# VH-VL binders against Rho GTPase-activating protein gacD (gacD), part 5

Target 1, 185 residues: Rho GTPase-activating protein gacD (gacD), of Dictyostelium discoideum (Social amoeba) (q54f80r185to369)
Amino acid sequence: APFSSATLSFINIFKIITALKKTNAIETEGLFRVNGNAESVRSLWLMLNNVQEAIPVDGNSSAHDLAGLLKLYLRESKFPLVPLELFTSPAVPATIDEARVFVEEKLPTENVRVLSYLIEYLEQVSLKSSINKMNPIGLGVCFAPNILRSVNTNPSNPQFQVHMTNIQSHCNFITLLIENRLKIF

## First folded at step 7 (VH-VL; framework fv_pritumumab)

Design s40 (from r2 with light chain S53Y)
Fold by ESMFold2-Fast, scan of step 7:
Structure s40 (fold): chain C 185 residues (1-185), chain A 122 residues (1-122), chain B 107 residues (1-107)
Amino acid sequence: as target 1 above (185 residues)
Amino acid sequence: EVQLLESGGDLVQPGGSLRLSCAASGFTFSDYAMSWVRQAPGKGLEWVSAISGSGDSTNYADSVKGRFTISRDNSQNTLYLQMNSLRVEDTAVYICARDTPYWEGLDYFDYWGQGTLVTVSS
Amino acid sequence: DIQMTQSPSSLSASVGDRVTITCRASQDISDYLAWFQQKPGKAPKSLIYAASYLQSKVPTQFSGSGSGTDFTLTISSLQPEDFATYYCQQYWSYPWTFGGGTKVEIK
């Protein structure tokens, strides 16, 4: 059935993560850090709206391409998973209690559902860091720009509009969520 | 195959202007941020300017800010560098470089062109 | 600006040698460090990103390590094609800055 790949959906996040699990991506070195083939990722993204039950995966499926698809889907969402406008000064939650309050009181219910499921998978990835070499800090770097955006910015250029000190706070926030998932969600 | 081909380098007098072009092929040009990097004769690499995939955001090295303008035409798969008020110290080979796709969360160079020589001399 | 210091500026080596090049950032850049190879008269070729990940089609004799401020590029067994100048680059913050380069010459 048709589904807009530009619209944030739990169903699409679920389909992508299910495909990653089926490829045993969790045991792939540099998962989410090593880039997939950009043309393959774009092709997967364009075809995502035609997938009804599950993304087809086989022995030739690339874990890095599916990882790229997850990041591209988050980036291209019409509304960002975590809009920067929801933060209050000094900006980004930096403690477990601040993050819990943010999730409970400021983030919309459907965004919490998607974020919770995504962070659960990233925690599972980090628990296999002896194999995949990805720790919570590395995952924070890979995901923060795709999760945290202003609603008014073009998805393709947030890196040029935000100072690196702000980017570090965003990365730390995602790392905090991964390290303390059960205390926050 | 990814290819980047620069053109437009020439000999100009101080205070003159040049426009450099970089023709891209073999990939979806608009998915990638692009940069210009220069190398003076016998010297190392110096980053000059960057532009986002959409063309909406740009950045410049302090030495060229206010004099150089980076732009792109995604319909023609071409990157540009407009250089005004050229100085002798701008003499260098100018090379275009491809940054990573915007969704990967990192921004580093993976492919480079061959470069085009700009000489600023009286 | 973040200053990148490479050591040594040049070295002489023979085919089969292990070569080590170091790069130091003036502040913490995490692992936002890339390595490039440049042969005389040619454009740079990307070797490594995120301090340790090989670019596509780069031979496994190349490896990178380090985090924070201190980084190393290692060539485990020099091939004839590896005589070149090597550059590190930080991409933590603008302006992006390169090291001064290390020229690997035939002994």
Scores: ipSAE 0.495, ipTM 0.753, lowest interface PAE 2.0, mean pLDDT 86

Design s41 (from r2 with light chain Y91H)
Fold by ESMFold2-Fast, scan of step 7:
Structure s41 (fold): chain C 185 residues (1-185), chain A 122 residues (1-122), chain B 107 residues (1-107)
Amino acid sequence: as target 1 above (185 residues)
Amino acid sequence: EVQLLESGGDLVQPGGSLRLSCAASGFTFSDYAMSWVRQAPGKGLEWVSAISGSGDSTNYADSVKGRFTISRDNSQNTLYLQMNSLRVEDTAVYICARDTPYWEGLDYFDYWGQGTLVTVSS
Amino acid sequence: DIQMTQSPSSLSASVGDRVTITCRASQDISDYLAWFQQKPGKAPKSLIYAASSLQSKVPTQFSGSGSGTDFTLTISSLQPEDFATYYCQQHWSYPWTFGGGTKVEIK
């Protein structure tokens, strides 16, 4: 299907993570857990989708607002980063081997590229947990609803039922990717 | 200033129906998931139902599934709770609570309304 | 469902006292615990989320700690306006569940 300006792109994920790195967000306590200012986050998201320029960052830039932007961008992308429709039996990978097979055989190449880059950053965040207080479990909860979504919200669709049933396993899947990035990607 | 104002609480007989409203102001309503929480007289807090910012997803406590329906009108900044087949044990103050913005992934209540009393009497 | 056990159910204290309230989850909820204050006849007021993050404009005498299954709310120096009932709530997974409450009252 043709992609619109609202679809997920590596370039926009790269821009947001670059802005987070420039603000030294990784050393911010509660990164991705502490909410940004919702109005500021939405303004940044509208700017990002309407112009193809780098996100300006300075000494006044909020790490929490940029963290919120990353989550909002993933959530609002037309095609989810990990479509729930790609899961088979078992419904959600729960082991390193299952996750590796999923990434290698089920997830499209561009989605793998974006997911790999995102998980690499989340792993870096978790390695600074003594400072930022964010571990892989906490990051899984913050990111799973924004990464793992159905492309179809029709109530009669089986994938809608999978989403409602497997919220805990979705969080665990993201945690697994963060903890075992080098074995999976 | 964030404000949540509940209305619609009344005295109703067992088996009756009632619709509650929560009028929201001071924030972008559609960005926030919303919940109904209740408190029976002299008792603790009990979560009843939640709805996503878009209105596409809902959740319910087992005690109210099949009887209560949560909904929202984002154009009017209003949250609703349709209560059917009311029971004496549904008697409580019903409180509107704001969850986190839908992209934050960390669901907690940051603002609460003052509540509206529903009495189900036999 | 995740069960939240709060202790004590009530306590008596004097202004200036250090007050400690404990909350235990029936399973690991990481840091996904919130604390609320409720005064008689009033709606709850949010104090803490994610175990230790203070809500806007909450006084620094309030602090939260803990992870996994065991959590603590501490009021370092009780003020007259702090006499209230306090509730914990897990925000890990639906259904949201609350502790039974701890009533902090004057000795």
Scores: ipSAE 0.302, ipTM 0.683, lowest interface PAE 3.4, mean pLDDT 86

Design s42 (from r2 with light chain S93N)
Fold by ESMFold2-Fast, scan of step 7:
Structure s42 (fold): chain C 185 residues (1-185), chain A 122 residues (1-122), chain B 107 residues (1-107)
Amino acid sequence: as target 1 above (185 residues)
Amino acid sequence: EVQLLESGGDLVQPGGSLRLSCAASGFTFSDYAMSWVRQAPGKGLEWVSAISGSGDSTNYADSVKGRFTISRDNSQNTLYLQMNSLRVEDTAVYICARDTPYWEGLDYFDYWGQGTLVTVSS
Amino acid sequence: DIQMTQSPSSLSASVGDRVTITCRASQDISDYLAWFQQKPGKAPKSLIYAASSLQSKVPTQFSGSGSGTDFTLTISSLQPEDFATYYCQQYWNYPWTFGGGTKVEIK
């Protein structure tokens, strides 16, 4: 793979989301569903850890490329944002109360901070669904495979893991977080 | 310009073997999962096998499991399908297809090759 | 396996017509549905993914809708180059499965 595992950091998530906000990405139809240019996303990925300042944004910046960068960054982090190993019986939280307990008692505090910030942005995206056509269900589909991974899974192949049979519950979990952010975080 | 070019299709007798190749160009091959899809003459599409971008994970349709092996060489931008114990019902055009980049989280086909014909007949 | 039922199997239409093709999944697949066009003797061409997102360079006369189990492909104004066979495909769970195809023929 041309990419190696990277350490998940709040500052990099903040930089990417800030760049998305600067491009007014929230009003882009199909944001996170329409793929960016893969070569451009890779170039942004290589730049990310070498630039200590904000990601440069100009009139030629693609919201879809920055959206792809956010997904790639989540996918390539050495430790997943939400490790599948933290789920117990029931395997995936399905109610507001179950999700709140998971966030309060099982997810590490730094992961909660990153997840909370990410979900806040995704909620903002979903509130503009009349323009961008992305509702909480659609966002759950786009983000679940990148957020929910096993710590023992290579970032480039999680789509073929045993837990692919549970993809509906994973998508539903992210959707639940977006729809009920204030009741969970 | 994304290009996928299949080769290796031939006439083979039942119980024989063939290796198909798909040469990829115009993109970073290792960023994409790849699949083989087949189409029997006058029939619809049938997914055969998939391989992750790294090559670490593979999956197969029940009809070919244990007989076919998918593999890839990322240094040469080439996808392979080794077909053993061929049956007359394996007769089809075999097409390689590119899935989405691995970070998009959605594995759907965005580009297809032209296909290579495999005929299994006595 | 997830069964994909596509209807109609064939239809006859004229240039300028609105054409609607439906696809039904045997279980909830969310929006993990793609549409493909195949012309005789040619490889399939990807049209739509995630039920409603157009592939790059696909004409805007094509649109997709639906979620869950029921999906629709619409061609708002049929062009001469649109006479082809159309397939839906679920990519929710392995094995990936295709609909039986809808042949769009000249009236």
Scores: ipSAE 0.464, ipTM 0.776, lowest interface PAE 2.6, mean pLDDT 87

Design s43 (from r2 with light chain S93E)
Fold by ESMFold2-Fast, scan of step 7:
Structure s43 (fold): chain C 185 residues (1-185), chain A 122 residues (1-122), chain B 107 residues (1-107)
Amino acid sequence: as target 1 above (185 residues)
Amino acid sequence: EVQLLESGGDLVQPGGSLRLSCAASGFTFSDYAMSWVRQAPGKGLEWVSAISGSGDSTNYADSVKGRFTISRDNSQNTLYLQMNSLRVEDTAVYICARDTPYWEGLDYFDYWGQGTLVTVSS
Amino acid sequence: DIQMTQSPSSLSASVGDRVTITCRASQDISDYLAWFQQKPGKAPKSLIYAASSLQSKVPTQFSGSGSGTDFTLTISSLQPEDFATYYCQQYWEYPWTFGGGTKVEIK
C-alpha cells in the first residue's frame, strides 16, 4: 500500500465524514456493511493525503465507496486509532464506567478527538437503522478490526487465529461507545 | 467483471502431486485474502486453505496440513495450491474463493471460481 | 473447530411457498455467518453475509436473520430458479466451516 505509513489525522476523518454527509449516506441500506468498489476506494485513498480541499462529491458519488474509504483510512493509519496495547491486562472495557476511564486516562487526546467524532457519526447512522438496516452491533462488527489493532500487525493481514474473547470484546466495545456516546465522551 | 479461473485439475495416482492455479482479474488482487475450498462428488463444501493479501500468512485445514501449500504471485494475479502426497479422499472439485477486502472488516467469500476437478485414483 | 449444523437436509416446496432453513453454530459467532446458493453443476453464489446483509443483485425474496448461535435463511416466495442447495458458513475463526447443506426441490 503506497501510504500504509500515513499518520491518522482529524482533518482526513473530517473530510471523509463530510463527504458521507453530503451524499446522504445515512439513508443507504447496508452502509459500511455493503462493500464499495475496491478500485474506487483505493483511488480515493491515494488522493486523500494529496488533496488540501474537500473530497469532491456529486449526485453520482457512491456512499459505499466513501464508507469503504473511511474504513481503509482507519486500517492503514501508521498507528491504530485504539492501540490494543493501551488495554490493561489485555482487558477490553466492557462497561460504561470502564470505557469512560479508558477514554479519559489511557487514550491520547488526539485519538479521543478522532474517535469521538467518528462514534458521533456512527451513532447518527444507527439512529437511521429503520432505513439503512445498520444497528450498533452491526457497526461494531464493521469497525472494530479497523479501529482496534496491535501496533505490530500488518493492516492487510487477516486475523487468521484471533482469540474468541478478544474479537467479540472488540466488537462489543465499539457497540458500547455507539450506544452510550454521551456517557463516555 | 471480477473473474476467478481455476486450472490444473487432473487424474493422479495416490501419493502423487499436483499444482492448481487460480487466475484472478478485474480487481486489485493484493487487497484480498484468498481461499481454496473443495467439494467431493455429491458432498458439501470444505474449506482447505487461506492466504493473506500480502502472502505473509497462511492457514490450512488439519486434513491437508503438511501436504498442501498455498501461495500467491501478486505480480501475476495468480493463486496456487501445491498438493503433495495425494490421497483418494482428496478427490474433489477445487474452487478458489475471494475474501472481502481487508479494510471492510469482514472475511467472507464474495466471489467464487468455477472449480477444477482433481481425481485421485489408482 | 466450530460445528455448523444445518436443517433440514432436504425439503420439497411449491412455487410461491415460504421456505426457511436453519443453521446452528456450536458456539457464539456473533453475526459472522454467510449463506450460499449452489445450483447443480455450478460454483456457489454468495447470497448473504453478516447474517442478514444481501449481496449485490440478490433478489429481495431472500433474507437472513439471527445472531449468536441460531440463524435462519428465508425465501419468502419460492421461484423456479431457487431450486438449489443452500449452505451456511461461519467466518468467525479458522478453520472456516460450512453447514451440511439443504437441498430445496421444487415440486
Scores: ipSAE 0.294, ipTM 0.673, lowest interface PAE 3.5, mean pLDDT 86

Design s46 (from r2 with light chain W96Y)
Fold by ESMFold2-Fast, scan of step 7:
Structure s46 (fold): chain C 185 residues (1-185), chain A 122 residues (1-122), chain B 107 residues (1-107)
Amino acid sequence: as target 1 above (185 residues)
Amino acid sequence: EVQLLESGGDLVQPGGSLRLSCAASGFTFSDYAMSWVRQAPGKGLEWVSAISGSGDSTNYADSVKGRFTISRDNSQNTLYLQMNSLRVEDTAVYICARDTPYWEGLDYFDYWGQGTLVTVSS
Amino acid sequence: DIQMTQSPSSLSASVGDRVTITCRASQDISDYLAWFQQKPGKAPKSLIYAASSLQSKVPTQFSGSGSGTDFTLTISSLQPEDFATYYCQQYWSYPYTFGGGTKVEIK
């Protein structure tokens, strides 16, 4: 895939979220649910790899395209933000205490930094749900497949197969992080 | 114009194998997650498998796990379904469907192919 | 797995009739619900996504409503080309699941 060589970085997440903030994306109905234009998102992805400062934002910038870029960046980064292999069994954290322990004891420090910043933005999005119609449950659905991924892409691997049956638990986990950010991070 | 064209359906003996293909055109294939959906004669629709745009993630219906493998070749704009250990119950028209772009998460089907018939019989 | 219960399984109607088809999810799926039309010997055609959003080029006689667990597809004035089987589908979570279908037959 043309995007598979990219590594997840705080700077790139920061650049994308900054661009979303500049477009006032938080007040856009269906943010992260409504699709951007696929070709435009691809162009933004290619630009992200080459831009050194900030993603240029003007009156023609689409909040939906920038939202799609954020999900694409999480999805296609070489190493996932939250590797499914960090869950010691198919058990995904389901309580605040379990999530806090996972973040404090299992997730690498750089991944915590990126995840914390991302969840902070998603919380801000959810606080404007009366306008944008995106609540923590909806955001969990949009982000779980992009955040929680396996490092092992071999479908015959038992761990990979088990993780694929837990998609609802993955969505619930991201929703839990959004709803309880201050108690977990 | 978005076009999906399936091929590879055939008559196969129980326990046999078959590989289906779906040729895509009219859009950037690698940007879209793809699914296989099947329909047994006179029955309703059943989702079989999905693959992300990059090919890095796959999902399967319980009825086909361990027997079917979904894959894609983005350089050739082609989706595949490798079917092993075929059963009479796998007899169906297999249809290629385009999900919305893979970075949008769990999404709906917007375009469908015409389907290809797989018959598993002695 | 999310079970999709569709009703009725079949109905008979005349041209010009208002037709309502219902779909119930076994758990909250928000608005991640799509409706499809299938004519005999043809592949499904997408009608509605996000419970209420019409696909491009779909006639305005079709409308969808509902959220959470209960959804409806309405055909406000049935046309001759609308005699088909209709399916609902949830895309909240894998595995994607379809309703059993509703066959709309001519009276």
Scores: ipSAE 0.000, ipTM 0.496, lowest interface PAE 12.8, mean pLDDT 84

Design s47 (from r2 with light chain W96F)
Fold by ESMFold2-Fast, scan of step 7:
Structure s47 (fold): chain C 185 residues (1-185), chain A 122 residues (1-122), chain B 107 residues (1-107)
Amino acid sequence: as target 1 above (185 residues)
Amino acid sequence: EVQLLESGGDLVQPGGSLRLSCAASGFTFSDYAMSWVRQAPGKGLEWVSAISGSGDSTNYADSVKGRFTISRDNSQNTLYLQMNSLRVEDTAVYICARDTPYWEGLDYFDYWGQGTLVTVSS
Amino acid sequence: DIQMTQSPSSLSASVGDRVTITCRASQDISDYLAWFQQKPGKAPKSLIYAASSLQSKVPTQFSGSGSGTDFTLTISSLQPEDFATYYCQQYWSYPFTFGGGTKVEIK
């Protein structure tokens, strides 16, 4: 299956975000909300596995395609950036204190590193909302389904329906991280 | 170009069964979630069912749960809807719709087929 | 289930008119709202997603606005090919639900 069993790595997140920065994606209206070309995103994903250095960018590179690549990479990584199984309370963290405790005590060190770097970029995107029209709420909506996932890959598992039920709290959690990055990380 | 072509609509008696097909072309079928939407004669649109790109996750409208089964064959680029225990109120044009690529997190419909008519009548 | 209330159910207009159609969700759906156009005997055509983003090749006379529960589709200058039925749809949660439709007819 395409993109299956890929392991999340800081290096790949770094490469994708570096490419986004090189295309000045931060000034693109609807960044992460406007979809890229799926065939182009797929081609970029296949290339990412073979690229040992920075992702090539030129005048024809689409910020929306690179944005889609970031979301696809998070979605298809073997283990999710924030496994839903790490939430032991009935609710996803909803306050700064709850989020800080979660990051400090529950999330593995490498996942914290990746999440911190990703949220830092999303904060930078939100600070340019007058140009790109993306605020922390909008970014939470775009990223929550790709960041917060179950590690359970059983086809009979009702994860599809469970995810839809909790979508509001998941989106709010990502928004909280973006708005309060320095207080949480 | 993207194309979705439905087939299999027919006249059936209440309690009967039909299987609808939607042949997809012009895109990587397995990257997209797919839905069935229906429209009764002279009425509005009603979402019926959805299936993930891999085929391992499905969802259904309450009105069809336990009677309809959505499935797909990614090797043949084809979406299916198996309809059992058909009722008069299932009479509608059934249209397949392409959702967004699964990594976009936005499950809106961007392309629609032409539809196939199912008539359930005694 | 999320109920989508669309108004008006029908309207009569002339070529060149500005047409406004509204859609209300029974709960907050953020910007997970799409607009579709359907001509008699034809399949729906996607116009707008994420409340305000135009689908490729959709004419600029169409625009969408709103967030949360209240949404609007505007046709700034109605063309002969724009006489059709328009539907809103939420895709915030399953089951996906549509508005009742607004038929735009020749005056």
Scores: ipSAE 0.264, ipTM 0.699, lowest interface PAE 3.6, mean pLDDT 86

Design s48 (from r2 with heavy chain N59Y, light chain S53K)
Fold by ESMFold2-Fast, scan of step 7:
Structure s48 (fold): chain C 185 residues (1-185), chain A 122 residues (1-122), chain B 107 residues (1-107)
Amino acid sequence: as target 1 above (185 residues)
Amino acid sequence: EVQLLESGGDLVQPGGSLRLSCAASGFTFSDYAMSWVRQAPGKGLEWVSAISGSGDSTYYADSVKGRFTISRDNSQNTLYLQMNSLRVEDTAVYICARDTPYWEGLDYFDYWGQGTLVTVSS
Amino acid sequence: DIQMTQSPSSLSASVGDRVTITCRASQDISDYLAWFQQKPGKAPKSLIYAASKLQSKVPTQFSGSGSGTDFTLTISSLQPEDFATYYCQQYWSYPWTFGGGTKVEIK
């Protein structure tokens, strides 16, 4: 990893999403789709580890950089928000009922809390799609590789290979959560 | 200034092997996914292989799967393509391309190298 | 795999002309389409991403439009530097696939 590993926490997700809200990021075209400046995102990530209060935002703050920070934070957590190993065989939830069972019975309580808060924000983003041009499908593509990851990085494990070939089903799963948040969480 | 510089292209016989290198500078190499794209003489672009910023995930076109191996050395800012069991149809200019920062997800190529020519002929 | 079809394969134009190149995807790719320019003997140069967004330092005569399956690259007033081959690429899903290219030649 280019940064030190960090444990995913609700507090850091809350800080980043609060900064996005202060920036009125939901009205930014291509939010999460248009890349931030990688060096600026890196600087924000280093700042995040050293601040106890809110991330400072002003008129010069880039919504795209803060969006990149959110994705980087999800990617850099030592344990993924949704470990791929929680899906049995290559089966990824594809229906509302399957997703609800997964969230209620398979995903740890703290991960549910973080995921539900994140998906709530992504739903708000999608409701402004007439302005920001981001729909649930686009958000699924942007977030799936950062949310759904294997804890087993050994490529000789056959299960790891199967998870890698199901990238589209991972994107569809995140889209399903955004479209049906109230029925699932 | 972002730079990608390929090397290692050569004339080889069918069944031979080559290793290509792409030296990256001007950016934090480990933050970006990287790809190899090839172009046969007078033909269009064909994606060959991709590797994540960490090196943990690799993808291959069906035409090269099992014969080519993509890898990277983030300490040396270098991308590699090990090509084995080369065929006449692998003859092409091989071009290194920078993909998205690894946390941005699947995305477009924003910078390309100049390419290195691989000719497979008997 | 997603198949990308470009038309025309080649065209002849004069400086100052408006040039239109089309690209069609075999399935819905939303706006996950990029356009590249390649001059003879040179590396490709990125022009447009997300179907319509210009890369930094790309001249404003270039524009892109479309969503879903049908996409267009427009050069509003062709300059001498714009004679090149143009490619579209989808980045919706692996494997990445490119159109066959459109060669823009001097009339």
Scores: ipSAE 0.411, ipTM 0.760, lowest interface PAE 2.8, mean pLDDT 87

Design s50 (from r2 with heavy chain N59Y L106F)
Fold by ESMFold2-Fast, scan of step 7:
Structure s50 (fold): chain C 185 residues (1-185), chain A 122 residues (1-122), chain B 107 residues (1-107)
Amino acid sequence: as target 1 above (185 residues)
Amino acid sequence: EVQLLESGGDLVQPGGSLRLSCAASGFTFSDYAMSWVRQAPGKGLEWVSAISGSGDSTYYADSVKGRFTISRDNSQNTLYLQMNSLRVEDTAVYICARDTPYWEGFDYFDYWGQGTLVTVSS
Amino acid sequence: DIQMTQSPSSLSASVGDRVTITCRASQDISDYLAWFQQKPGKAPKSLIYAASSLQSKVPTQFSGSGSGTDFTLTISSLQPEDFATYYCQQYWSYPWTFGGGTKVEIK
């Protein structure tokens, strides 16, 4: 393909998470928090969008690079996994019941599928926090900016600017999903 | 090699304006969040403002909100800080810092420029 | 805002000495702490991120430890080029805040 297109798809999220599992990334200290090599991550992202094969994993594969790839893939999707425009107020869901209603009534079905699968993996990561040192709060900070974005990237959009002043609530929302996955999804 | 070079510092009257620039080279500029940090003479470091790699997200210290505007031109590999309504307490060396790749969010600074001096005096 | 308190504000040491600098956050920041070195008239140089992860090309005499609210930077054997001011920074939440700095001076 002459153009690399970053389209959010379950299959690509599945491929990245499968590669993370193959590298035993869950036992890597600082997973998703320690940065990978940016040039390597971008190269992997370009490869992923042009090849339908599984991500090749060997003894030289970096868990941190694959973690960065997951975050980059979420960030580069044309439509964000959780569009900020779906929140009717600047405050995002803060309780289990509010989050369940949001997932059931506001978020499109395919986005729910991708988000559910992603949060399931992040829950598994948090359950190994004694080894990897990543808890639900830390994962919320790492993922919120890549998951919760405006469909309108114009910085003059008033809705976009209002939501950006509530960055802590975005992080808290992702943490809530990780801690209460089975009650929300 | 990563290089960050600031320019635009000057002597300005209270209430005046200045525009600072930071020229970046040696890396893919658009992949990195960037920050401005300042240091008043003989004092410590104070974070001023940050901007995401795409330019879509900006953050400001309360002391400069509404007066300063951070922006970037990724085609020219340049970071800017527009400073309006300058106060004597804004006197400092303003330093450009490379934050994190944009998909990592705002994390830590790994490279710093040499800084440019802004003096606000009557 | 998260307040970062460094101690001591200054210390005098000799080449070969073990130097310890501490940094305390006003709330739990996990390990979202970085350490920087600054020499007079120069920009800061990044030493450590994630409380304990050494930046590329930083000498092994530097090490960081701690989590939660209490953090330590250790220089195991002070070299002539290590006389500088050292700063900690939290990157847990905006606004990013720095400690007041610790000046390491030659005795």
Scores: ipSAE 0.284, ipTM 0.606, lowest interface PAE 3.1, mean pLDDT 85

